# Ledger of designs, part 26: miniprotein binders against q8wxe9r568to878

Target 1, 311 residues: q8wxe9r568to878
Amino acid sequence: EEEITVDVRDEFSGIVSKGDNQILQHHVLTRIHILSFLSGLAECRLGLNDILVKGNEIVLRQDIMPTTTTKWIKLHECRFHGCVDEDVFHNSRVILFNPLDACRFELMRFRTVFAEKTLPFTLRTATSVNGAEVEVQSWLRMSTGFSANRDPLTQVPCENVMIRYPVPSEWVKNFRRESVLGEKSLKAKVNRGASFGSTSVSGSEPVMRVTLGTAKYEHAFNSIVWRINRLPDKNSASGHPHCFFCHLELGSDREVPSRFANHVNVEFSMPTTSASKASVRSISVEDKTDVRKWVNYSAHYSYQVALGSIW
Short names: E, the ipSAE of ESMFold2; O, the ipSAE of OpenDDE; V2, 0.75 times the mean of E and O plus 0.25 times the DockQ between their complexes.

## First folded at step 15 (miniprotein)

Design Vc1 (at its last look DockQ between E and O 0.85; V2 from the best seeds 0.73)
Fold by ESMFold2, look of step 15:
Structure Vc1 (fold): chain B 311 residues (1-311), chain A 81 residues (1-81)
Amino acid sequence: as target 1 above (311 residues)
Amino acid sequence: KTKTVELKVEGMDGPTREAWRDAYKIMEALQKLPGVKSVRVFIEDGTVYVIYDPSKTSPEEIIKAIEEAGFKAELVSVEEK
């Protein structure tokens, strides 16, 4: 039958500080795509939680869509597909369009200010280079507002979390395997690394350990990649840190760099417009009352976490 | 300090091109009226909610603005803060 699908996708990018992950730079871009199968004239109206239309809406009650937020957002730098009447938008903030039939297309895009006070989790990383030993330790903690006293069934997860630690090309040959050990064993290894009580030893296989997910070297990124399927972890206590540890012994035949890296890269997705809080409030199709209406929300986060000391 | 008036506009009864056109005319007319903060129109039955500053306008002036735009409206209720 007749239907229209609206896909709303956020993209957060930025740079956050070491330790506490204060947002130093950010950019939030939202894209809206339409796929419709409508007969005849199909003049459509899309209602967003645009602050400039707050309280000024023309709708049918049946066109009102379930919303996940009460927030109203400011849309910056709106850009539109040619099927949108831009004069109407600029005069009245109405998103009026005639969709392409049976063809998924980008209806519009816009920028927003990041709508939350904090990111869903923080990542603290400590690195050291001591002689031929390189050690990297990370602690990942869910942010207080994200994990405290929430209904687990309504909590919006971070999915496919990827934390990438750039590795100099000279070290790639040392990553022939990965190791995953229990939390108890990792804590013992991390404590040694944190103390930096090292000795010179001949080159040995790297040791990589995590308390959640997996870690291995991935050639596609020239990085050690810590992957976590879902956060918060359903089996972990609130506030429980998740840890990554890596120990690498460089052979005496190789020059040891004075620095490891300036940043780590964090990426993940969420099945909501968590960065912008963009929400579809209504979808109207002129002269039709029986159109099936679907709205999908997603966000992708990709940012850099600054590292602390370089030795 | 604001009040909300609920009005019923005659002749609006669906998602037709005419109903959208009429709703936009009403919205435009009311947004020109000093003291009107916001306007919500439900086009399936002609229900209109107007949030206004009572020191600057009144339900009577709001109805008059709708009438000047070519429509007939009746007062349903007024809510106070």
Scores: ipSAE 0.681, ipTM 0.920, lowest interface PAE 0.6, mean pLDDT 81
Fold by OpenDDE base, look of step 15:
Structure Vc1 (fold): chain B 311 residues (1-311), chain A 81 residues (1-81)
Amino acid sequence: as target 1 above (311 residues)
Amino acid sequence: KTKTVELKVEGMDGPTREAWRDAYKIMEALQKLPGVKSVRVFIEDGTVYVIYDPSKTSPEEIIKAIEEAGFKAELVSVEEK
């Protein structure tokens, strides 16, 4: 059975301000991978929602791929695999190529301007240092301005959300609990529906709390990592923030670094090209009518959020 | 503001290399016309949809452009949007 699979993946990277999480800097890279099983010389044409094409299309009816977006995008800095006829692209904006058989390869990549005004959610983080006591609090809210969040029926989730709080090396010892069975990382207590305020917790052990997901120190990142499987959470009331809280009592004020991390790292994925809004409009295979065609969309976000004021 | 005309080009029966070539010729001819916004060619049967500004061009001019490119086209329908 003859088949062609197109994988379209966005990669968003950027720096976000504190507070309202305004995007200060961003980069959106979209990569298109092809895996095909086609007999003989199979010249293929890939149609994208390229603004320079403007709906000018030569296709078979069966070559039209279902798309949910009606937007046209501007492609920047297009780079192609050697199997693409770049001359044809430059002259006609047609992506004409002869795929490698039975081999997954990157057909092309391009840059776009971020298609949304806001990120899917905002993260506000406050850090307080009082003597030897350190508190970190974060509030996560879904952004109503993000298009995928507007209609609950068609909402696209953020998946595998990871929020990383860099921890100074000096504090790592505080997140290790000595147990008879070995050293275990302290885990956050989950308190659903709670809004955490500043709480003076007396005790030598760090206290971590989350309203959703899990949080623990992870050595691989040298960070406390707040993990959430899916946003928005179906069980959470709309409009209420999710919270992370950490309280740490150090041995002395001398253990407080003069400077510690001034940012939080955020990563997550979405099952759509939400960053670029890139879409495959058509896939044509010359002289073949019975080719099974698949398109997969995804986006990966990785950005830094500036921390709030330290007081 | 725009209209869509549906045409049928004679002799186009894809998917063949010839059909693709012919479709490109038609596309190029139509893109040169004032008021043409977008062209879709279905190469399997020669169905052509043209979105155009009726103040700048007409179905008759579109057909003429296709004919000048060396093809025969017949009007199927005109829809207002």
Scores: ipSAE 0.702, ipTM 0.925, lowest interface PAE 0.5, mean pLDDT 89
ESMFold2 (binder alone), look of step 15: mean pLDDT 78; pTM 0.722

Design Vc2 (at its last look DockQ between E and O 0.71; V2 from the best seeds 0.61)
Fold by OpenDDE base, look of step 15:
Structure Vc2 (fold): chain B 311 residues (1-311), chain A 81 residues (1-81)
Amino acid sequence: as target 1 above (311 residues)
Amino acid sequence: KTKTVELKVEGMDGPTREAYRDAFKIMEALQKLPGVKSVRVFIEDGTVYVIYDPSKTSPEEIIKAIEEAGFKAELVSVEEK
């Protein structure tokens, strides 16, 4: 059976302000990978929602791919694999190519402006230092301004959400629990429905709490990592923030570094090209009518959120 | 604000390189017309859909443009959208 699979993946990177989580800087890179199993010479055409092609299409009816987006996008800095006829693209904006057989390869990449006004969720983080006591609190709220969040019936989730709080190397020892069975990382207690405020907890052991997911120190990132499988959470009431809380009592105020981490790292994925809104409108294979065609969409977000420090 | 005209061009039977070439010529000719917003050509049977501003162009002008490009076209339908 002859088939062609197109994978469209967004990569969002950026820097986000504290408070309202305004995007200060961003970069959206979209990569298109092809895997095809086609006999003989198979000249292919890929149609995208390119604004310069807007509505102008030469296709077979069967070559039209289902799309959920009605948007047209501006492609910047297009780069092509050698199998693409770039002259044809420059003259007609048609992506004409002869794919490598049975080999997954990057057909093309391009940059776009971020298609949304806001990120899928906002993260407010406050750090407080009082003597030898350090508190970190974060509030996560879904953004109503993000298009995928507007209709519950068509909502696209954020998956494998990772929020990383950089920890100074000097504090790493405090997150290790001596057990008879060996050293284990302290894990957060989950308290669903709780709103965490500043609590003075006396004790040598860090206290971590989350309303959703898990949180623990992870050496691989040198960070406390708050992990959430899916946002929004189906079991959470709309409008209530999810919270992370950490309280640490250091041995002395001298252990408080002069420079605290000034940012939090956020990563997550979405099962759609939510950053670019790139879509495959058509896939054509010359002289072939019975080719099975598949398109997969995804986005990966990786950005830094500035921290507000209260000293 | 816009209308869609459906046309059938004779002699187009894709998917062939010739069909794509012919379709491209037709598209280029139509894109030069004032008021044409978008052109979709189905190369399998030569069906052409043109979205256009009726204040600036007409089905007759669209057909004429295709004919000037060297093809024969017949009007199938006009729809308001």
Scores: ipSAE 0.612, ipTM 0.897, lowest interface PAE 0.5, mean pLDDT 89
Fold by ESMFold2, look of step 15:
Structure Vc2 (fold): chain B 311 residues (1-311), chain A 81 residues (1-81)
Amino acid sequence: as target 1 above (311 residues)
Amino acid sequence: KTKTVELKVEGMDGPTREAYRDAFKIMEALQKLPGVKSVRVFIEDGTVYVIYDPSKTSPEEIIKAIEEAGFKAELVSVEEK
């Protein structure tokens, strides 16, 4: 049976503000990949929810794909594989191509504006420097402003969440050979008011605690990495904050920088979603009626959360 | 308020590159006409649906624009939004 699969993958990048995580800088890069098993050198057409097409369509009735959004998007900086007729796209916004057989390839890429006002969750971070004692605390909360989070029963998970806290070069040796360095969970102790930042550290050894997931120093990133497999957490109430805590004792307060880091890096994936709201409205394989047509969507997010003024 | 006109354009039979090019010429011609909101062309049989503002244009003007682009069109139906 003949088949064509269209993978639409969004990559969000940006910078968000301290505290309320307002989006300060953003862009979404969308890549569309094709994998096809078709007889002959089939001529294919792909129709996107391009605002320049909105309502103006040239189609076969059999090629209309189920739509997942009513939104129309602007495509910026389009780049195409050599199999695409770019003149046709320039004149009509239809992606006309002859796919590579049985070979997954990137058909096109383009940039869009992030389609939501907020990100799926917010991260607030506070640092404290007292003598040679350095503390870092973060609070992660699911956002109600993101469209998939407006109804708790329809929330789309964030998967493989990584929150990275860059470690200054002066401190990296302490984390390489830390005998107490490791992950600890505060989940059992944080079940009521969690506002007061209690610490149980009784020495000069660094300590890290989390209420969800794990935290450890990872040399590959030169950072402390807080990892969470999935958000929202199945075992937590909606809106419940998730916490990270780190305490570090330095050898001399004359060598203490004024802050732990200038920013925190956040990275995660949201399968079956679209950060751009790009959607495939039609797939044509000449006049063939027996071609199975599949469309997959996914989004990956990678951005910085400012800890002070920008920089 | 808008109305929808259904037209039949002759010579557009099935999904050929020529039919594709003809459909784009029709699309371009109709988008120049004031009051046309959207145009949908079904290549397999030459069916064209045009959503338009009846205060600015009419099925007769729409057919005329198609004919000026070099194609023959006949009125099939008109319905209110």
Scores: ipSAE 0.534, ipTM 0.893, lowest interface PAE 1.0, mean pLDDT 80
ESMFold2 (binder alone), look of step 15: mean pLDDT 79; pTM 0.729

Design Vc3 (at its last look DockQ between E and O 0.80; V2 from the best seeds 0.75)
Fold by OpenDDE base, look of step 15:
Structure Vc3 (fold): chain B 311 residues (1-311), chain A 81 residues (1-81)
Amino acid sequence: as target 1 above (311 residues)
Amino acid sequence: KTKTVELKVEGMDGPTREAWRDAYEIMRALQKLPGVKSVRVFIEDGTVYVIYDPSKTSPEEIIKAIEEAGFKAELVSVEEK
């Protein structure tokens, strides 16, 4: 069976302010990969929601791909694989190409302006230092301004959410427990529905708590990593924040570094091109009518949230 | 503000290279007309949909443009939107 699979993937990177999580800097890169199994020369045409093509389409009815996106996007800095006829693209905005057979390759990439005004969720983090006592608290809230969050019935989730709090090397020892079986990382206790305030925890062991997911120190990132499988959480009431809390008692105030982490790293995926709103409108194969066509969409977000000065 | 005209172009039977070429020529010709907003060509049967400003162009002018490009077109329908 002859088939062509198109993978469209957004990559969002950026820097976000503290508090309201305003995007200070961002970059959206969209990459399109092709995997095809086609006999013969198999000249293909890919139609995107390119604003310069808007409304002008040459297609077969059967070549129209289902899309929920009604937006037209501006493509910037287009780069193409060598199998694409760039002259045709420059003259007509048609993406004409002869795919490599049975090989997954990047057909093209382009940049776009971020399609949303806000990120899918906001993260507010407060850090306090009092002598040898260090507390970190974060509140995560879904953003109503993000289009995918507006309708619960059509909501697109954030998946594999990772929030990383960089830990000074001096503190790493505090997150290790000596057990008879070896060193284990301290894990957060999950307390659903809890709002964590400043708790005076007496004891030399760090206390970590989360309302959702898991949190632990991960050496690979040199960070406490808060992991959430899916946002929004189906079991959580709408509007309530998810919270992360960490309390650490250091051996002395001298162990408090002069410079604390000035940012938190956030990473997650979405099963749609939510950053660019790029969509495949059509896939055509010359002289072929019985080609199975598949389109996959995804987005990956990776950004830093600035932290305020620790006083 | 706009109308959609449906036309049928004779001799178009895609997805041949010739059909793609012909469709491109038709689209190019139509895009030159004042008031044309969008052109969609279905190459399997030569169906052409043109969204246009009726104050600037007409189905007759659209057909004429296609004919001047070397093709034959027949009016199927006009829809107001």
Scores: ipSAE 0.796, ipTM 0.953, lowest interface PAE 0.4, mean pLDDT 90
Fold by ESMFold2, look of step 15:
Structure Vc3 (fold): chain B 311 residues (1-311), chain A 81 residues (1-81)
Amino acid sequence: as target 1 above (311 residues)
Amino acid sequence: KTKTVELKVEGMDGPTREAWRDAYEIMRALQKLPGVKSVRVFIEDGTVYVIYDPSKTSPEEIIKAIEEAGFKAELVSVEEK
């Protein structure tokens, strides 16, 4: 009946390069939340794979949690809930705390370095602006260099993938000019036989096409948003690129900016994974030997893909 | 290059406040001894593993450091790595 649950949530943010998506800037914020149902006084100790304690441990064998990584990480800019004894942490790197009973709370947060060399997938985008015509094309490919993608039987999906193409402020007028009081809505469905590189647009041809998911303009983001429920797609061959195509005709050449946008925003979640490789090595509850212990990991990614300079 | 000694510390029996305190004192005493690379203490039975540089210290010196901290330790084994 007595139990303690530790949730480790990573938040990756950053900027990646055009085309090959090399990581140019990155930041990982890790938050650890506790939910416990313990009787009486319950002084707890949490053991992380902190590099400053590697090889030096005081533990009961039964408090050791299953190994999730061989890596040891640096914890930067640690911040703690008031229930944590910060003097103990600074003197010995032990996370000693008295949890709130039956109340989920954030025990601590810290910053880390992204533990992989690549992201789960790459997004290549090509844009062109010729007179009043704008064309955007994107190719999404799963990355073989990302650890969770190396074994098809144990792949962890990217969920609720959202790729946002900002609409320049100048183009809002174009949407409004196609109606009495509103904007022309750009909607797309997966087209069977969609052609990469199509440049023709007529009253009978789609303005936007995707080979997976959906794409439409969303006011909440001031962007064309390409949404994919999960990657990799079960109905696609390994290594198959997923495509987005958009062709826009603006009402006047004078409304056209010199460039479509300088970045594309990518956002998704991955369950049961860690961006930092933060790992719970042990959970100890003072004077208790029969406590059920659970550890959950998840990661959320939100980053920009560069398209190059505007000029 | 390094060796591992396994020791048994007397009187350390289970997850008590005293056992945690004693293990910390042993850890700190051994970390001050030149040649000690790492220390792992299992408090349920007093098992201690020490990785050390045999050119700088020995199991005998490690046991002496524990004794000077106020505890008794017995040698169980020495293994090369």
Scores: ipSAE 0.662, ipTM 0.925, lowest interface PAE 0.6, mean pLDDT 80
ESMFold2 (binder alone), look of step 15: mean pLDDT 78; pTM 0.722

Design Vc5 (at its last look DockQ between E and O 0.62; V2 from the best seeds 0.00; counts 0 for: pae O 1.6 > 1.5)
Fold by ESMFold2, look of step 15:
Structure Vc5 (fold): chain B 311 residues (1-311), chain A 81 residues (1-81)
Amino acid sequence: as target 1 above (311 residues)
Amino acid sequence: ETKTVELKVEGMDGPTREAWRDAYKIMEALQKLPGVKSVRVFIEDGTVYVKYDPSKTSPEEIIKAIEEAGFKAELVSVEEK
């Protein structure tokens, strides 16, 4: 049986502001991969929601793929695998190619403008220094402005959320023991606007608490890493903020670095959401009518949240 | 305002190299016609939808452009949009 699979993967990167996480810089790179099992020379045409093509299509009805968006996008800085006829693309915006058989390969990549006004959630971070005592707190809230969060029937989760807090090399020796506080009790405190205390601090040992997921120091990242499997959380009320807390007591005021980390790093994936809203509108295989066609979408987000200095 | 005309082009039947070639010729001819907003060609049966500005062109002129490109087309319907 003959088939072709098209994988569309968005990669969002950027920098967002402290507090409200307004997007200060963004870059969306979209990669399209092909895996096909087609007999003979199979000339293929891929139809994207390219704004320069809008409304001008040549297709078979059977080649039309289910729509995922009504948006039309601009494709910037397109780069193609050698199997794509680039002259045809530049002259007519047709993505014409002869795929490698039984071999997954990157057909093309391009840049787009981020298709939303906000990210799926915001992360607010506050730091404080009191003598040799350093505290970091973060509040994570789902964004009401993000399209996937507006319709519960089509809500797409953020998966494998990782929030990294870089730690100065001077602090690494203080992470001998890590702990996680129970999620339910912390959720109740956060809802009342309370901050988490340091009552369990013993000497120089840090206290780390989260209302959701886990937090621990990870040498691979030289960071405290807050991990959340899925957002929004199934066990939390809509709009419930999720909190991270870290308290560290240094040996003296002089051990406090002149600058705290400038950014907190956030990463996560969305399995069916495209940050670009790139959509495969059609897949055509010349001279064939019985090819099975599959399209998969995913997005990966990796960005920095600005964080003030503490000097 | 725009209208959409549905046409049927003779001789187009299936996903052949010839059908693709013919569809591109029709697309190119219609995109040069003033007042044409967009063109959609279904190559399995020769159905063509053309969105156009009725103040600048007409179904008759659209059919004529297709005929000048070497193809025969007949009017199926006209929808106001």
Scores: ipSAE 0.682, ipTM 0.923, lowest interface PAE 0.6, mean pLDDT 81
Fold by OpenDDE base, look of step 15:
Structure Vc5 (fold): chain B 311 residues (1-311), chain A 81 residues (1-81)
Amino acid sequence: as target 1 above (311 residues)
Amino acid sequence: ETKTVELKVEGMDGPTREAWRDAYKIMEALQKLPGVKSVRVFIEDGTVYVKYDPSKTSPEEIIKAIEEAGFKAELVSVEEK
């Protein structure tokens, strides 16, 4: 069976302010990968929601791909695989190519302006240091301004959410628990529905709590990592924040580093090109009518959230 | 609220390279019309179809433009959305 699969993937990177999580800097890179199994010379045409094509589309009716987006996007810094006829693209904005057979390859990449005004969720983090006691609290809220969050029926989730709090090397020992079976990382207790206020917990062991997901120190990142499988959480009431809490008692105030991490790292994926809003409008294969066509969309977000001043 | 007109262009063979070339010629001809902001040219089973918004351009004007490009066209349908 002859088939062509188009994978469209956004990569969002950026720096976000504290508080309302305003995007200070961002970069959206979209990459399109092709995997085709086509006999003979198969000239292909890929149609995107390119604003320069808007209103002037030539397509086989049968080659029209279902799309949910009506948006047209501006492509910047287009780069193509060698199998793409770039002259044709420059003259007509048609992506004409002869794919490599049975090989997944990057057909093209381009940059776009971030298509949304806000990120899917906001993260507010407060850190306090009192003598030898360190407290970190974070509140995560879904953003109503993000288009994928507007309609619960068509909501696109954030998946595999990872929030990383960099930990000073001096504190790493505090997150290790000696057990008879070896050193284990301290894990957060899950308390659903709890709003964590400042709790003075007396004790030498760190206290971590989350309202959703899991949190633990992960050596690979040198961070406490808060992991959430899916946002929004179906079991959580709308409008309530998810919270992370960590309380650490150090041996002395001298163990408090002069420089704290000034940011939190956030990563997650979405099963759509939510960053660029890039869409495949058509896939044409010359002289072939019975080609199975598939399009997959995804986005990966990776950004830093600035932390407020430590008081 | 939005009307679209679909025209059939005759004399084109199959989803061939020639059909694409002809489709481009048709598109170029239509782009010269001041009232045409958005035109979609479809190729199906060797036939070229033109879909456009008739709010500013009549089907007769479109047909004339296609004819001037060396093709024949006829009205197929008017869709109201």
Scores: ipSAE 0.224, ipTM 0.681, lowest interface PAE 1.6, mean pLDDT 86
ESMFold2 (binder alone), look of step 15: mean pLDDT 78; pTM 0.722

